# VHH binders against o26223, part 28

Target 1, 191 residues: o26223
Amino acid sequence: MKLLWTSQHIKVTVHIDGKVSKMDVLEAIKTRRSIRKYQDREVPEELIDKILDAAMCGPSAVDERPWHFIVVRNREMLEKIPEVHPYGAMVKDAPVAIIVCCDSSLEKIPGFWVQDCSIASQNILLAAHSLGLGAVWTGVYPLEDRVEGIRRLFSIPEHVIPFSVIPLGYPAENPGTRDLFDPDRIHLEKW

## First folded at step 18 (VHH)

Design XB20
Fold by OpenDDE, second read of step 22:
Structure XB20 (fold): chain B 191 residues (1-191), chain A 124 residues (1-124)
Amino acid sequence: as target 1 above (191 residues)
Amino acid sequence: QVQLQESGGGLVQPGGSLRLSCAASGFKFSRYWMSWVRQAPGEGREWVSSISWKGTYTYYADSVKGRFTIARDNVKNTLYLLMDSLKSDDTAVYYCAKHIYTSKPKTFDEFDYWGQGTQVTVSS
């Protein structure tokens, strides 16, 4: 419940936190949208923990689990991310962002880390959505300028590769749902 | 340089009201959560209230709920604390504090800048 009080140029709002929304996996997949506008509402740590748990539940090549996650709530740092990531403008408006990284020293087979981190990133998006949050995948890798920018900004070691920046927050937009099913992309037995 | 300057404190009788202000400069005020923290004589610091960067969400300590209202004017770069139904136990130095994080503070080290404080004295 939200209570608003306005006197001249002073804005006051009282908010009481409600229950977290839940949805099944197919609903989450089908209804997920990229969200780029966020409320100035805190994302509870519990939800971030659940999202990160989900991020780590995806498969990886030979179970290498090369991913690391930087959780960013520092407002100054959030404001700086768009400076090195031009398509990450919305990050500064989110209450939190997760940076998905690959530790190359954990790779058992070279090159599969991109798939591994992609799965982790997608799981973050789905989990966020299922929890009533909005998120968007902003690609860092393989663009060298973004990779290096994020690396420097967060003092990421050379053997660790920033892969994606995912801002999260309670959504302040509703882009609706899309039907993206295309039977022309399905081939039976052969191309 | 970040500056926070509190004002509006003073002597008031029990049941009275005060409005504190905190003038902020040297940073993008509208982008940060802000809080009020108070310290009574001989006691530790007590978190009083917090407000989100857009002012949409507010939080209060149980000791001040229903009596105090935190607000902000992002055009004026000013944080406010409206204090009604003041009690003797509200006597303290009141500080405005800037958040490091985009969240309700858990500890006092989550503030990177503090004002000098303004004295509030509630006495008959």
Scores: ipSAE 0.874, ipTM 0.936, lowest interface PAE 0.5, mean pLDDT 93
Fold by OpenDDE, fold request of step 20:
Structure XB20 (fold): chain B 191 residues (1-191), chain A 124 residues (1-124)
Amino acid sequence: as target 1 above (191 residues)
Amino acid sequence: QVQLQESGGGLVQPGGSLRLSCAASGFKFSRYWMSWVRQAPGEGREWVSSISWKGTYTYYADSVKGRFTIARDNVKNTLYLLMDSLKSDDTAVYYCAKHIYTSKPKTFDEFDYWGQGTQVTVSS
């Protein structure tokens, strides 16, 4: 029975006891891993705000800043995301997901929005990691079925393109760090 | 259809203990945060306690902290509230509530389903 109760605020004292260990930028980049297992722990809104702030600090083409973010904490919606995103199975186990979108109406130069949203997405991952959270980039664009699936699920307007779904949470796995440096991929002055 | 049914309420003396239960059905209970909310006569609703979907994290109102324990059995689809050291001020109807979100509740609108409640009366 949906009791139509008037919006009364619940006083929840959030003890942010989490000593957010400050990571330097290089450490964050080098030690970041895709995390697909999460604790059943709430991610505080303050951390999400910091992550979103970081997401918006990336460069964009001609400073177009075409990104929008949908923060999803609705459990039912989190459970539905894997239905339209076959590689998004971990989303249902996350306490929160961020959907990065592009508003095409904000695009100043065609095509650069992909780069812009990629930068935003990466910043989300790095910020999350820096804050002691785990995250993974699940690609939506350019796969039409995923784009349309997420669009329908979240009633996203046609001019807005879902780009990525990033589940976040306190990590329940530690995959370790990888050394991905490959000198063979470095060319000096010429190929 | 989602159903929440509270039980275990009753009359108890100050200092006494009760265990409330909430039987859940019609949804994947183990996937949702759950809360207890109470309402005393003539008073507004008061959040009492919340528990994460796996039961690892629990939260309490200051008024009940150290006295009440929220727990869940996801196999039995049951939410519990163990109430110790009961006080007269604990007299209320206690409701089980299902979370919409994977977080502590901020407002009562964050619950999409409620039980009918169970009466707890603490009186000498």
Scores: ipSAE 0.868, ipTM 0.935, lowest interface PAE 0.5, mean pLDDT 93
Fold by OpenDDE, fold request of step 20:
Structure XB20 (fold): chain B 191 residues (1-191), chain A 124 residues (1-124)
Amino acid sequence: as target 1 above (191 residues)
Amino acid sequence: QVQLQESGGGLVQPGGSLRLSCAASGFKFSRYWMSWVRQAPGEGREWVSSISWKGTYTYYADSVKGRFTIARDNVKNTLYLLMDSLKSDDTAVYYCAKHIYTSKPKTFDEFDYWGQGTQVTVSS
């Protein structure tokens, strides 16, 4: 069934007047916070595309790139996510969420997919922050109830493993910055 | 059952004003973006305006920008369209539509429910 995209190009001139402030990578890392409150403002598709591009730029074991991404904007579905994810209450208030998944059929070395999807998830968070969005990593794997809940909700095949749910939006909170540097966690040459 | 019921249409002279209302029921109105869409006789559907779920963000077609104002009352579950400086070209059936997504609509298939419409006629 060829979805005939009848191109009525409603040129939504998204005046991206959003001055994408060029944030330095270290600044992005240091200033990123989990954001759980969002404006009722839409997230432009262009920003999601940039975020997903960043998500796929991370390394993976033997370049297996096992990740898949479900972009969820359906309000009904966003409202249902908290039903299967007890710590995902903020998802229903976000204009969009990204579900990071692993296709196990793409795994080349067992077990490294967790690292791969973690890197992808972190890149989503950093990219979102650098673009002026807020996001939070809500863990799905390895909790079986959450994995199965998300799987059922989105009809995800058995060989694909939901890993994380990341709601995104323009932030409606400012948690401030934290200094998390701990010199006691640094050991020179030996423990 | 989801219901959308438009009202406030009528006959008005060019330069006149109308206020349309859409009464919503059967869903959590405050959780969804809403839009107005119109259809003139013999023409296709035209997107008119959209409003965010909290009402903070509004969007307008170029043809109505500066003349129309979309608003909502989430307590009353009602969507509004204030139409000023009406023109003959504004003559159409106006529909209230519920969004599927939390974004400005790109296509008409992004609406899952429609009202029956209210007729607006602008004629001297």
Scores: ipSAE 0.861, ipTM 0.931, lowest interface PAE 0.5, mean pLDDT 93
Fold by ESMFold2, fold request of step 20:
Structure XB20 (fold): chain B 191 residues (1-191), chain A 124 residues (1-124)
Amino acid sequence: as target 1 above (191 residues)
Amino acid sequence: QVQLQESGGGLVQPGGSLRLSCAASGFKFSRYWMSWVRQAPGEGREWVSSISWKGTYTYYADSVKGRFTIARDNVKNTLYLLMDSLKSDDTAVYYCAKHIYTSKPKTFDEFDYWGQGTQVTVSS
């Protein structure tokens, strides 16, 4: 008789409002939704630090770690982002935004920085969700007008490429969960 | 040009009440956190209270909790401080201050504009 092995879940323990909480990693991944409406509640620096720590835990091509992050809390600057990033209109309504950038001088394998910064961006979304925050990834790269607009607004040098703008805050909406599993996207052994 | 004009100060007896107002102009008032800060004679400045840009979250120094209420009217662009149960220790010039950032202030450098102040004097 051959018994099917089942693995134990690894639980992430997070302090929310000074209390320990548990969220299964698979639950966090499945329940995260893009949040575009935020409370006017302060997001503590401690939570931003935890989010950026998580962002930097992502794998990268040959461990090149090309990412840099700009944390924006200046209300005037948050109000200006939609002027150069029209699909980032909700950024002005957020208490905080994180700009994910690539420092091209850190590239070790050309062209893989997009994957690297995508991984960091997704980790920001998941970490924010696990901390009771809501976030959304707004695309900057590869849209030239957005890249140059954000670069100009934040004085980003030419060798640094803004990749994404991620507004975040305590959510003021609950879009619910979705069941998106599609077995037709799974191919065994070959296409 | 950004202007903050406080009013409503005056002489009041201990246990009395006052309402301070701060009329704001020259900026999008409803987009910014606002604070009250006071300075007693011969003392440094003391943060009193802050309010988030929609007015949903309010914060108070321990010295005024339960006695003072911060409020805002985003239609009239006016910030308020309702002061009850006034004590002699509340005697100060009260300033309205505009935040740069989306948070409680850590230092007074986090305010970019200040009003001229209004004197509150609590005396028997």
Scores: ipSAE 0.653, ipTM 0.869, lowest interface PAE 1.7, mean pLDDT 90
Fold by OpenDDE, fold request of step 20:
Structure XB20 (fold): chain B 191 residues (1-191), chain A 124 residues (1-124)
Amino acid sequence: as target 1 above (191 residues)
Amino acid sequence: QVQLQESGGGLVQPGGSLRLSCAASGFKFSRYWMSWVRQAPGEGREWVSSISWKGTYTYYADSVKGRFTIARDNVKNTLYLLMDSLKSDDTAVYYCAKHIYTSKPKTFDEFDYWGQGTQVTVSS
């Protein structure tokens, strides 16, 4: 007697009553900070979708769009990420992480995938921030041990290169804003 | 080995109260979301309540909202369900379930471990 487990979809109406204050792009950029402490609050799927949408809106070389995203909510996996990513300790405390990857088979011009995935990663950070989430970019590429560690952990194909791990969550810290403007880094017409 | 053991069930009159406990072992209890799920005789499983891994966030089915309280003691590795104002419709086997994901459950397959359950019977 095959007990037909009728997958009753629990309609959890997440009243996103949170007035996501529309943060303008400059504000998002200027006020974004790396957040490494998170509440034990879930991140709604809708927010992740928005973040991923934003991640895919960046430019890419010759429109190659080489990026793939692994959304990780599995607690065991989140706990394992720091084992292969020494600077990813905060990942285990996040409710979700996005792993940005490059599908090398989509690369049209060699080397530009790093820029493409960087743009995608930054868009994730900005989008997260604009949505009231905290995130941090933890670099995977180009460190071979991290790349291979993440690859193995998530069974990522050889032609796909893990680029970054970005834990996300509602912030449990407020590091404040920084003025990072440095006029000494601006050169007019020549060095 | 992961173990979940429910206790505290029993026979209670309508309007009565019970406290269920789930003793967890074999995993880092404090790192996982936990839920209560119940199954009444002849009925399907019903999600009852969930709690975040730190216990800060709790979620309830509409059927139990305002009457049940989910709690956890991460030092004792124990999940609780405080049931007040019990009704006949609350009669079920109550299961403790471990989350796979750090989120509210959408389906019952999002639980990787279940207890054996404890019987709650609400009858006059």
Scores: ipSAE 0.867, ipTM 0.934, lowest interface PAE 0.5, mean pLDDT 93
Fold by ESMFold2, fold request of step 20:
Structure XB20 (fold): chain B 191 residues (1-191), chain A 124 residues (1-124)
Amino acid sequence: as target 1 above (191 residues)
Amino acid sequence: QVQLQESGGGLVQPGGSLRLSCAASGFKFSRYWMSWVRQAPGEGREWVSSISWKGTYTYYADSVKGRFTIARDNVKNTLYLLMDSLKSDDTAVYYCAKHIYTSKPKTFDEFDYWGQGTQVTVSS
């Protein structure tokens, strides 16, 4: 059974390289792809601010909002990330990376920070896409060596847990759209 | 170990042209934004031009736009400044500077290494 939408979708209006972008939210979700190749174009601070604003709009367990973000534009630091995070090799090719962290002193319910930071990370990906940027989530937590490596590299204190590293930039690739809907994953009323 | 060495300066008449070069070594040149900065005698430094690490994006101070062209050769690890229609106000020592960040500079603290400079003198 399908519900029919009547008039007036919610749309986000953004400026991308001198033009206004109108992208339906469902289309943004369906068309976002992991982008691992980037132009050498500067990403303006304004766009990073919009992305982080969106990241902080996510829900969290009992509104604990445990997230902190490190914005990395230092070329040398971007080059060093693969030394402690080998599956993040594309980070060295990006103009910017965002490290999503949990400040454990902000937890109100133990253990839900992973969900909280996952939501913030996905919002970063969607916001970047809506602004004409490409991004990819590279996992840090729960791999202890990656967590400690990133913590050491960025002087992150012990009560703060790096969760993900998200390189981003204007895309230099355009992967195709995928059809991933699988009705067998939907269970009515019970398993 | 990071070394930037400028060359190509000299004496030129107004309306003339020069090509400055900056030979880079001791770092992965093709991974960094680069800039030219100039300093007239007795004056502060003035940003002239910047170029992104692949060379796709270039930026110029208003005082040189349309007359100067920044370029790079990532195979030869060399930065260039092509200077046309030179005028007396262009007289300065020109420095090659390596960026820390992936953007246009906002302050001179955003450069971690500088060359020794090459003198450009525009005079009848």
Scores: ipSAE 0.669, ipTM 0.875, lowest interface PAE 1.7, mean pLDDT 90

Design XB20
Fold by ESMFold2, fold request of step 20:
Structure XB20 (fold): chain B 191 residues (1-191), chain A 124 residues (1-124)
Amino acid sequence: as target 1 above (191 residues)
Amino acid sequence: QVQLQESGGGLVQPGGSLRLSCAASGFKFSRYWMSWVRQAPGEGREWVSSISWKGTYTYYADSVKGRFTIARDNVKNTLYLLMDSLKSDDTAVYYCAKHIYTSKPKTFDEFDYWGQGTQVTVSS
């Protein structure tokens, strides 16, 4: 989407020619799959900006917004992530990764940052999917060895907690969709 | 230690062709974007072409589009530049450069290693 401004500061949304990245919200949620194989295609900075804008639109406990993001495009650093994060092996094959972090100095309600950063992480996955990219959430927190390793690798200060590493790129696989609705997980009025 | 070694330069007539090679060692060549950059005598550096780490995506400066072809062989760890329809403005030292990032370069600070260069001279 291309935004145009007027003298009255009225926003006008203009659709960009070519690939349309919009998708119905329910369709995006139902069709998003973890993607672990990526093309060697550059991911434009503009798409990363849109993804991070979406990440920051998530709700947070008392609007504390404790999140920070590290964008990794350095090939050497992408190659090093699996050395400290063994279940992040596919990160070395991605053109870019986003590290979702909590700045504990921004917490207003202790401990809710985990929910806050989970929301931001899921929004990254959905936004990437809507833009024609594939991504996967690789868990860092609460696994102490992974937290320590990622903190050391990226010089993350002690009051900042790395939560997740999300590699992304144009997909090189199509796992298909799944029907995961299970009525037995729904409880009416009580357990 | 990272080493980049260019070859294949020389003297050629206008309209002629050359193939440049860059032998790479000391790093995992197939994991990195690579570029050709040239420098004419007394001039600044000019980005010529870039190629993604698998070779699927190639990019060219407007001055060489349609005339030059970048390619790579990830088994032999070699980068190539096929130069056709050469003209006097193509006279330069051609350098092979290793990218830091996973994208087209925006500045020359985005390359961490350079070869020594190979001279291409287009003259009648």
Scores: ipSAE 0.676, ipTM 0.876, lowest interface PAE 1.6, mean pLDDT 90

